VHH binders against a8e7c5r167to518. Designs and how they scored, part 16

Target 1, 352 residues: a8e7c5r167to518
Amino acid sequence: YKIFMDSDSFYYSLTYDLTNTVQRQGELGKSDQPLWKRVDDRFFWNKHMIKDLVDLQAPQVDFWVIPIIQGFVQVEELVVNYNESSDEERSSPETPLQEPTCVDDIHPRFTVALISRRSRHRAGMRYKRRGVDTDGHVANYVETEQLIHVHSHTLSFVQTRGSVPVFWSQAGYRYNPRPRIEKGERETMPYFASHFEKEVETYKKLVIINLVDQNGREKIIGDAYLKQVLLYNNPNLTYVSFDFHEHCRGMKFENVQTLTDAIYDIITDMRWAWVDQAGVICQQEGIFRVNCMDCLDRTNVVQAAIARVIMEQQLKKLGVMPPEQPLPLKCYRIYQVMWANNGDTISRQYAG
Below, E stands for the ipSAE of ESMFold2; O stands for the ipSAE of OpenDDE; V2 stands for 0.75 times the mean of E and O plus 0.25 times the DockQ between their complexes.

## First folded at step 4 (VHH)

Design q4 (framework vhh_7xy4_2)
Fold by ESMFold2-Fast, scan of step 4:
Structure q4 (fold): chain B 352 residues (1-352), chain A 124 residues (1-124)
Amino acid sequence: as target 1 above (352 residues)
Amino acid sequence: QLQLVESGGGLVQPGGSLRLSCAASGFTFSNYYMAWVRQPHGKGLEYIATISGSGGSTYYSDSVKGRFTISRDNAKNTLYLQMNSLKPEDTAMYYCAKDTYYITGGTTYRFDYKGQGTQVTVSS
């Protein structure tokens, strides 16, 4: 395994804990513990530096080791302006949109931030082996958080993605290699259970969205996953399968609407984290765990579509978006670019 | 084009039996898990039973376990639900669903990839 520091792939902040979601930061409270003792270990990529500095009894360790995540961060300010002709009259593309101080009263605006955190567990070269390991960690694990900020309000919605948590592999040097199940159901169960016990402890309830093809070579992985879920029989797990290739060719948001419409009640019941100046208003009561086999773009498109439904519910509740009308097309164009950048960055990190 | 056509519903007395059928077309039937789900009037969708593509594995919600039996005939592209010891609480629209979409330990959830349904009414 070789750690490569790339400014485009690694992110840090001197004042904000990028390893924890807004909800986890609230749960940790206003502790006197230094930041690095409160971080989420799964996403703490420079954790080894802490041990070395502590072992050397270095003073000011809190100032010398800033938590670094590997993944993606993008922040955008969006303006809710339904007069597209007025927006199009902006003649200079190189000049940022300049709004008057009172723009919040004329055209509402909000900040969208998208943060993806790649797990440090199972980091390194994994050309052949996928799935779950004997420590209960899965390949390609990423937590993605979408933040909405309006005035004093911060709202957060979190999703995860990762490999199907059975023991499986796929040859790395052959076009369309056949995936293989490496262990039977009995041998797999302790590690499958270990993975989901950790997930349930962290997120309470999981809605599994399986995007593995229901036909052809991928079917063996989808069948193994479903069988393992049924045998595990945990009431905190909901399983949804959706054949992305059959229904959603072309990688478009519109094509995923069939899925988001079908699970709308599940999305709504999950809720979101909401914090203001007075503290925590409400919490997210579960998480979507989205997976596919060898096309990371499918997972990204589905997560983007679910996150869009949540964003619209959040903005309507904050009075930023009218209850009976979608956002202006300009807002969705920026939103689509943010999610496309997220998907591209994650894909590059796993493809090498 | 995928098509699922349910039949066999009707009015039955408490304690009675019904057998539901689902005729499937437009896909390779034997490759897919199939499910029965139901929706009582004015309520959410409730998972009932699931069967694997080969028919070798079956799963049931606690509310119907021991009373209902799911089966399939891959040669006829047909899914069945044998319903015994019917109760008034079993009154619902019953839907055949391609690819098991919802499985939670007795909890109900919704997915729109289903047929047009067949009404089952259990009343004296």
Scores: ipSAE 0.000, ipTM 0.201, lowest interface PAE 14.9, mean pLDDT 75

Design q5 (framework vhh_7xy4_2)
Fold by ESMFold2-Fast, scan of step 4:
Structure q5 (fold): chain B 352 residues (1-352), chain A 124 residues (1-124)
Amino acid sequence: as target 1 above (352 residues)
Amino acid sequence: QLQLVESGGGLVQPGGSLRLSCAASGFTFSNYYMAWVRQPHGKGLEYIATISGSGGSTYYSDSVKGRFTISRDNAKNTLYLQMNSLKPEDTAMYYCAKSTYVIVGGTTYRFDYKGQGTQVTVSS
């Protein structure tokens, strides 16, 4: 699909619904309605144009409105090729392998696409009020979809991120002041419940991954979140707490493996969306909802690690990658750059 | 050299009480969720209780809720389990566990390290 962008990280397509995941597009079924009538309202940034065009009774109104998202889109074609530096004394003394050269049909290929959709609700800089509002919307809400395309197969895995859905704030601008809880548990519950009822309706089951520090300044927010989850007592919610700073100082990707190994069963049981020419093969059974407090990079690193576990499972299932090997190093490097670009773009959107 | 050393187990009559302790070393104790898990003879590991790094949040399996209390003393790097109204079904090897994560809502606890254990036997 042809996707356009501008300098402000707004994206649109004339033919593809960027507001809906592959799974939600399938759930909407076959419709003869124009694209803009089927979009996900949360990510429909130019929605205000609809009322004006309808009120004007403009001819061909259905062709005047192109849904625009704010977020990130990147697409890469990758080749599975386990090339190594094997023609020097640095390589193993005797290598049995001979790397095939310059033949496209020898190496499997796949497309990876990464789409992040920023919610139009509570949009603004990260220095504005945090948490949940009285409509059940949370600050800094983003849905990120990772797509794999191989021949007729399209596979999708979706995660979300957003502020801890209690009433909390930080004083001042441009600085990182100590956070405060603004409302008690009983006053918070209707809005906390409203947020998760919407999430459960959309995604069915949620695995909350809380990356807020277990001590120091951030602890008050993490403690409030966990207590609210327990009081809410919804069987569709699973809560995971991970002390990112204790295990991931220096942003070493390998340290995040502690978390992904620990929740490997949960990741695998969640599955992914899988569609081919004949229709739906399987569906994603739930979603990860990842949060931090002040550091957007923590959330991005964790989501990238989870998405990588899923992608490797998907590529092995498709026969594109061997069962016992990780991604080729070259593929992994491109993948890391894609996720870094995603994180940088989301961070810049919050900076205004 | 991370170490968890459990103690306080023993033989007790039904309806009795025991207090288990776990001495932790080799890591910053206050930064981690800690748990008690048990293994009855011939069965798999069963989750019992979890406590947050600060001690501000505690979680219990349905089988022990209202009877057991998990607590910690971060100044002493020690985890505790107060067991009241003990039943024959509570007979098991009890393990102290360190985790960088806890799973709530699904009641499944995961851990990245556990100690050697302390035996609790409840007999009539």
Scores: ipSAE 0.021, ipTM 0.431, lowest interface PAE 4.7, mean pLDDT 78

Design q6 (framework vhh_7xy4_2)
Fold by ESMFold2-Fast, scan of step 4:
Structure q6 (fold): chain B 352 residues (1-352), chain A 124 residues (1-124)
Amino acid sequence: as target 1 above (352 residues)
Amino acid sequence: QLQLVESGGGLVQPGGSLRLSCAASGFTFSNYYMAWVRQPHGKGLEYIATISGSGGSTYYSDSVKGRFTISRDNAKNTLYLQMNSLKPEDTAMYYCAKSHYTIWGGTTYRFDYKGQGTQVTVSS
């Protein structure tokens, strides 16, 4: 990919539409229209420039507006080599360019890319009010796409995260005050419905993963969310809640694996996007919409765990990973660093 | 082989009361959230109330809050809806519904099985 970073957390490409997933780009079909006319407006951070260029009747307007996203991009090429030491470095003094090129003939390679796209709606860094607004937009909305590329094959898996779409607030950013519900269920429903109608139009089906604590001060938000989902009664929504105990020191692998094992059928039913030179092989049927209140790290860890299950299934189908063996440890270490960088970048975008 | 069989509907005057029952079989009743939903003639499904597997948590639509009470008897595999202060707008076919999944450590809230329903008519 020819992807450029204009500044910390802003990304663009002259030839690739960073605002659209692989599946949405395929759904738009072949088009001779300029890139910026095909973009997803939710993630088109420099959209305001179009009006100015049109008003000036600029002869090159279609070449002057390159879509810029805010979020995260990282691309890594991974080699499936089971003979590598657990050490990151080899003792060999050979330069990277002089490593035996014949290794590519024996060891499969794949590219993994991670793209997070922050919504331009409700993009303020600090605010008391969270949740949904009167336009149906939610705070902290991010679309994350994981891409696998092997020769002519491109595979994609998409997840979203965002605030619980009710009217709620938490006074004083640093004070950890108790959250409050600002509107009742009747007043909330038009805006809750507006949010999910847009989501269903875009993604067809949503599996909500609620990571808000089911005890203590966060319970009021979780209860309001569940109640609103039940009242809305949309067959395209599935609601899943998991309670992570605060006494757990850090995020434990056992808890994350228990979660992915528990929802394995849901993950399998969702599938992933797969395209090659001949066209579309399969499509993703829905998305996970993951949320928490105070712990952005839990959302990131859960999304990473789901994405890893999908990646392993994809690599096995491509014949890149053996069916009875995990990937080499070096591959997982690079993968973990990519997802950690994603989480850290998103966290910084919402903090002071 | 999952079955939900509703009963207790009928004709009642405004201000009256009815108690609906749902007999459940073919699954472990206490492991699932259960709901009552209704459908007025020629209109879509409307959520009324839900209850957790243990009975410890209940949720109601604004239109019935304070008038209807959902309960369950896990020993009898039976779900109930006590309806008080009935209004003409409560006229509908009432369905018992089961949540789609039970997950160790988590719960899904999608209702995929509903019975044949029981008609409630509130009219003079």
Scores: ipSAE 0.011, ipTM 0.405, lowest interface PAE 9.1, mean pLDDT 77

Design q7 (framework vhh_7xy4_2)
Fold by ESMFold2-Fast, scan of step 4:
Structure q7 (fold): chain B 352 residues (1-352), chain A 124 residues (1-124)
Amino acid sequence: as target 1 above (352 residues)
Amino acid sequence: QLQLVESGGGLVQPGGSLRLSCAASGFTFSNYYMAWVRQPHGKGLEYIATISGSGGSTYYSDSVKGRFTISRDNAKNTLYLQMNSLKPEDTAMYYCAKGTYRIYGGTEYRFDYKGQGTQVTVSS
């Protein structure tokens, strides 16, 4: 399927539903309904066109509206070739810039796709208020799906990110302003519950990864979050707190290994979606919901690290990479660039 | 067989004090976060306090902060709640709850089990 970019950070496809994960598309099954009637409303950015066209009784409305998402899409084909040098200079006289395009089918290949879908809820004017609103929607909500494609196999792993779902705010025009809680625990509870009831309905089980600093200025938000989770007492929620600044100074991938090692069993037990020509092989059992307070970069680094663990498990299962050997460095460099582009794009969408 | 047995509740006058206890068995007590939660008659569960496995970290709801103290004795497998300056609004069934395991580099919080409860009534 072809994926088109309508403008910076808007994406569509004429034949593929970008609003739904592979797993949700499988759950919807085969339908005679037009694509736009089967979409996930959270990520259907041109949904207002449907209402306007239906309200006007426009003929052939089913034909005229193609769903678009706001977010990020990048697709890369990776070759597992251990003979490649990380320092190879392509413009060297001894290494021509353009080599003969001989097809090399000796080395395993796989496609990685990264799709981020920004929620259309709270997508209006710049907001000083973060957190949850009275409809149970949270600021900065994004669903990110990592796809692996090998031969006839499609594997998917999904994570979400979003603001801490309490009522909190921070002044937009002051440098480093102190965050404040706008409502007490009792007033917050119905909206906190509304948010997580919708999340549990969609994803079944949630592992919350809170990256808000456990000391200093951010602590008030982290404390409020933990208190609401404990009050809500939903067995489908697991809460993990990680002091990002203590372990991951400079936001480096190697430093997040402490977190991924600590939650390795949780990552493995969550599994992934797996589909082939015969149908569904496996389903993802739950989702990570990752948050920080201000720095979207922390969330992106943690999600990338978790997704990397999953990718390696998937590739080992498919026989694309050996169990005892990491991928070639070139593969990881491309992977890191994809996730960096994802983080940069999401940050620009929320800063504007 | 996992068990939590609460005790120490009763009738007390406003401004009084009570100490609740929870005897835990069937799991490695020191490895888990423990909590106190309460349920007033006809209302939902209200979180009160949480304590880490080592006892080094405690968290309180705003309604009890400064009045209640959560503590534990890992040698006796017992969780405590010291309740001071009791108010009529503190009247509830009090439950202790077992958290999930602590993981290195992070903390997993989920309360998969609670005991049968102990009634606290604050009235004149």
Scores: ipSAE 0.000, ipTM 0.273, lowest interface PAE 12.0, mean pLDDT 77

Design q8 (framework vhh_7xy4_2)
Fold by ESMFold2-Fast, scan of step 4:
Structure q8 (fold): chain B 352 residues (1-352), chain A 124 residues (1-124)
Amino acid sequence: as target 1 above (352 residues)
Amino acid sequence: QLQLVESGGGLVQPGGSLRLSCAASGFTFSNYYMAWVRQPHGKGLEYIATISGSGGSTYYSDSVKGRFTISRDNAKNTLYLQMNSLKPEDTAMYYCAKSTYTIYGSTTYRFDYKGQGTQVTVSS
């Protein structure tokens, strides 16, 4: 298949449904229905074209409406080759230097794809009003799917991000003013509940990772979130707040590893979607819903770290990665660039 | 094997005060967020207050903010709720709850209700 870009943020494919995860596509089953009739409405940015074409009674309308997402797509093929690390110091040669007649070893390889899908429901809401609206939709909502493909195996891991689902506001980037709560807890609850009822229906279980600072100006938002979660009392929600303190300033990989190590059992128990030629092998049982307030990069770094833990588990399970050593540094460099591009693209979509 | 034992409830007149205690055992008390929740007769559970493992962060429902104070003594494995300016609507069974999981100042939402609670009745 081929994925096209109409601009620096819109993607489509003639043969693949970019609006649905691998798991949701499997749940919909095999169908002769055109792509646009099977899409996830949340991410179907050109949905209005269907109404116009149907109203016009256009011939072969099914061939004219191609689903478009706004977000990010990047696909890379990675080769597990330890022999190309030339910058590592070695005390003695194990293999003598040979002239250009030396042939390369056969190495394992795998494909990594990263797809981020921005919700259309709060698109263009870049000013003032954040959080949840009266329809239960949240600002800055993005579904990110990481795919691993090896031979006939396709593995998928999905995470979401979005604004804290209370009624709050903050002015644009001009001077970064303090946030404020717009509604009390009683007024907020029906819309908070509406948001999470939709999330539970779609993803079954949610692990909330709140990265909002527990001190300073962000505390008011974090306090409101925790209060609403406690009042809502839904057993399908698990709430994790992580206070990095001053460590959140330019988040470092070591601090993120502390978080992923601490929730390792939760990550592992969530599992991932796994499909081969014979069908579904296993399903992802819940998702992480990650949020911050002022820094989208913080959310991206945390999601990348969780996704890396999952990728390593998947690759070890498939026999592509050795159980007792990491991937080659070249693989991690490409992986880090993919996730950085994802974060930069999402930030640009909400900033301008 | 973990146990939470609430005490300190009783009958008090409107405007009065009570201090509730919760004795915790069977887990590393200082590692967990702790909460007080209440259940009026024939109604659902209502969140009241939460305190972090270190005691550095506290959260209150709007119905009790300014009147109730949550605190803990990690050396004694004891959680407290100081209740001032009590109102008839504060009448309920009060339960002590432990978070299911914590990581470096973090907590998991799901709280264990292991105690039998302590009854608070505000009536003249």
Scores: ipSAE 0.012, ipTM 0.401, lowest interface PAE 8.7, mean pLDDT 77

Design q9 (framework vhh_7xy4_2; at its last look DockQ between E and O 0.09; V2 from the best seeds 0.00; counts 0 for: pae E 10.5 > 2, placed apart)
Fold by ESMFold2-Fast, scan of step 4:
Structure q9 (fold): chain B 352 residues (1-352), chain A 124 residues (1-124)
Amino acid sequence: as target 1 above (352 residues)
Amino acid sequence: QLQLVESGGGLVQPGGSLRLSCAASGFTFSNYYMAWVRQPHGKGLEYIATISGSGGSTYYSDSVKGRFTISRDNAKNTLYLQMNSLKPEDTAMYYCAKSTYVIYGDTKYRFDYKGQGTQVTVSS
């Protein structure tokens, strides 16, 4: 498939459904229905066009409506080569020229794609009111899918991020006042439950990773979240509380290793989607739902770290990467840039 | 070498009080949530209370809320459980547990170490 970028981080493809993960596309099965009837409504940004085209009596309306997402797409082809030295500043030109090998380059290759899909619900600039609304939608909701492609194999790992699904607010785009809880636990429960019932229907099991500081002004939001989870008492939820400020400073990949090591069994047990020419090999069993209050960078760093653990497991399982070695440094650097670009793009979309 | 050593259990009459202690070693105590769990004879493990690394957040099971208080002294690497208004149904082996950061969910992910326990018996 070919992916096109429209201005301001809108993406479309004539042949591929960007609104659905690989696993959701497989669950829908092969269908004679046109693309726009199979899309995930949450990420179908030009949905209004279908009514307009029908109202205008446009011929072959199914042909004219191409789903557009807002978010991020980046695709990279990576080579697993441990023999490459780090790039260095050369003091003088080398006299002996490089000579090509007499055989094909046989180093393993794989494609990494990163797709972030911003929900069209509550899709305006930063709101005074965040959290959950009376329709069960949360502010700043994004689904991020990491794809690995090798030969006939496609592997996918999906995570979500979004606002803490209680009724809370932070006044005005020109100020940074202390966050406030707007409704009590009993008043919140129907909407909290509505949000997670939809999430469980879509993803089956949710591992909530709360990165809100457990001290200071953010604590009120984190406390409200955990209290609501405990009252809701849904066995499909797992709640992880990690004080990013206390454990991880400087927003670095290495600093989050404490978290990924601690939840390594959860990451591994969740698995990933895996399809080949014969069909589905594995399914992802659940999803991480990562949140913070103000710092979108914390969420991005944690999601990147989890996705890296999964990617290394996937590449080793495919035989593309040796079981006892880390990613080559060159691959890791490109991977870090991809995730940094993802975070920057999402942050810009929610800046006021 | 990670170690958790519970103490303070014993025989008390209904309505009495006990204070349990847990001495922790071999890890950075202040960085981890800590929990108290109990196991009545012949029954499964029951969650009692959890406290954050700083001590700023505490969570209780409904069966003990208002009667038990979890606390910690990070300078002494010690976890406490103050038990008031004890009932016969509180009779159990009480364990100190090191949390993984998983506060709610499947028990297999919640705790990565548990001490040897201290027996609490509430009887006349």
Scores: ipSAE 0.569, ipTM 0.765, lowest interface PAE 0.7, mean pLDDT 80
Fold by OpenDDE, look of step 5:
Structure q9 (fold): chain B 352 residues (1-352), chain A 124 residues (1-124)
Amino acid sequence: as target 1 above (352 residues)
Amino acid sequence: QLQLVESGGGLVQPGGSLRLSCAASGFTFSNYYMAWVRQPHGKGLEYIATISGSGGSTYYSDSVKGRFTISRDNAKNTLYLQMNSLKPEDTAMYYCAKSTYVIYGDTKYRFDYKGQGTQVTVSS
C-alpha cells in the first residue's frame, strides 16, 4: 500500500484504510463500498470538510472523497543482524532517520509501521481541551497501531491514549497551572460510564495505565480517576497506576521496565491481531489505554515500552528473532526514533 | 482461601459513631489496596473509601469525606473504617473489598471480591 503525506500531520492513502486497524478491517471483510464509507468515523478527520459533498448523494462523490487522518505514520524496514555495530549517529531522536541500508541480504528482514490516528472529537489545544465532555469524548484521544509485516504475515498491536475522563481543566497563563476538578463525582459518573462503555464496545477489555503523579499537583486528577473507576466497577476495565515521575526521575526511562515486567502477563494475555493469506490467526483481546496529564511524553514512553515487548514476542513467534536475544541494537535505535517521532508529532498537534 | 470478614456494624443514632473492622486472610494483606463499599437497601453498590497497601494513600467519596476514615493494621491483617457524624443516609450494608493486583509500589485495581458485609443502621 502507498501512504501519502500532505503535511506533517495529515495522511491519506488511495489503497489502504488508515482509519481502521488490521483487526477492524478483518471484521469488516471485503467490501465494494468506497473507502470513505468504511472508515472509522472517529478518525475521519476531514469528514466535516466534505459534508456538503457527501450530502449530494451523487455516485461521483466516491471518486473525490479520500479519508484523511490526522496523526502520524512512519514505515521502516529493519534487518535482524546482531553483528552490526551501533551507528551512534542514529541514536538521537532528533536525527532524521535515513533509510536503513540493507548491508546483508542473508539476514531476516521485517517491516515496522507506526500509525497514530487522532480523534476528530474534541480536537483542540491542550490547555483548552481537557477531560471528558457530555458525549463521552475525551481530549487528545489517539489510537496508535504498530504493524509488523513479514512475508505474507501482518501483525498488529493497538493502544490508545486519552485525557482522564472526568471534568477537569488546567487554566492559567502560568507554566504548569494547577489542575482543577470542574464537576463532582456523582455528576461525572454517567459521562465516565459513557466513555468506557463505548471503549469496551470497541476493544472488548481495557487496561488503564494511569501515569498521573500520585503526589503533588496532579494528585487531584488521579484521585478523581480512581474514584470513577471504583464507582463504575466494570469487570472489563482494569486500572493500573504507575507513578512515572517517581520511577523515572532523572529521565530514567529504563525504569518503565518495572511496569512492563509487572504487567507482562497482562500484555501476553492481550495478544495481538495476526493475519495471513489464509485469514485471521489471532485477535487482540483488549487494549491498553495509557494516560498522563496531557497524554504526551510520559504516555508515549510507556506505550513504546509496551509495544516493544509485543514486537519482540511477535518477532520471536515468527522466527525472525531468536528466543534468547533482545532486539538488535540497530533495530532498537530505529524503533526508538520511530516512537519518538510519533510522540513529537502528536505533541505538536495537541499543542497547536 | 481468601476471606474478608466484616464486623462492627449496628444501630446508631444520628450524629453517632461506629468503627467497622475487616479481618483479612488467605492473601498478603499489605500488598493490596483495600476498599470499603456500601449498599443501601434497594440501591446499588457505592464506593466510599480505599487505602493503599502501606496505608500511605487514602481516597474517599464525596459523600463520606471528612466524616469517615479508612485505615489498616497490616500486622493484624485488619482494615478499619471509622465512621463519625453518621447520618440516616449512611444506612447500608458495608463491605470490605480487595484489590486485584499490586506491582512494586504501584496498583492494579479491580473490585472483584468483597466480604459478607456488616449492617449499619442510622436511626433516631
Scores: ipSAE 0.019, ipTM 0.401, lowest interface PAE 6.3, mean pLDDT 88
Fold by ESMFold2, look of step 5:
Structure q9 (fold): chain B 352 residues (1-352), chain A 124 residues (1-124)
Amino acid sequence: as target 1 above (352 residues)
Amino acid sequence: QLQLVESGGGLVQPGGSLRLSCAASGFTFSNYYMAWVRQPHGKGLEYIATISGSGGSTYYSDSVKGRFTISRDNAKNTLYLQMNSLKPEDTAMYYCAKSTYVIYGDTKYRFDYKGQGTQVTVSS
């Protein structure tokens, strides 16, 4: 469902709480309360708009109040098919059309969905689009959930992105503006800690993936992040640094596999949320938090790569994919388009 | 209250051996990667070796690989560096360091605290 689609990509559903992951909905348990009473406040964008309606305390109003997110939603049905017979027929037709030649109906099918939820905090502060604020909120914070649905199974994998949580700026629209640190290491420490205390309470364990370049104009930001991680000294944080431009130069994004190979066991140990009619089968054991300077293009590419590794593990576990083959090419092309659309939408919302 | 105390340095002839120790306190030792770093006179810090919290994973710089062995005893909260086949180039102040992360690329094996160091001098 899309009621507010025409300006800033707002989404709602009459029956599904778009503000919560599958896992968080399971943690909330059964309730017959209206959707808006169960939401994740970070992503409840129409909260203030409905204040007067909620103050009426009329029961019928509760069912008219529907939680709205800003972000991205795309749903696709995919077919696991390693043979594109129609394309072979155009290039080299081998067999006339016959009733028994249709094999596509027997191939496994699954639904994939992306739901990105932008935090409503910092929404009106576009010219302060970097770092943390004194409330512990970061710029461009987005939670992205990748869902797989087949038969009665719903599987969910969640990642976050958000600006480096120190006080820094980078002058707007000039070529390669030099970033600068606005507050010292000691002054920053309590706000960095405040931000991650909330993150650890929500997700339990975080794997930070910092894509900021290590040897160029961005180094000052990466160094500041690392210093704060060391000062915070929390065992629930794992810090990974990957110089995206060094490994993916020339726009060869296939080389992001260097990162996913290197952390493959961390990805596998993260697991995912898995729910069927019998209940919760397993849960995700933490979260990846990915950033670059603005948390847009580089972040989106890396998140797509991590989520692809998980998706292939999920599909193989369910028997939808054979255990020793990659995702079919057609499925991968659609997957790439879904994540590209996600990145474009997040970029538009960030620019305002 | 976090403390790292290095010991075991000294003067040794080329080709000789030394074993460095680092006593750790003020944190849960087994939760952290530990490292040895060194600083030759008038030079910057150089990472030498790193070991995981459990002791199951070790990493060495090319300059010491095959000659040095990092180990830990989590029951005694102690980190060790066995140095064999010592060369004059190994002369430096050696520090024990605590690390909380694993990284890839040019910035491998960072630390958040180091001790006061122990001097190792390799000369005839």
Scores: ipSAE 0.000, ipTM 0.204, lowest interface PAE 10.5, mean pLDDT 76
ESMFold2 (binder alone), look of step 5: mean pLDDT 82; pTM 0.841

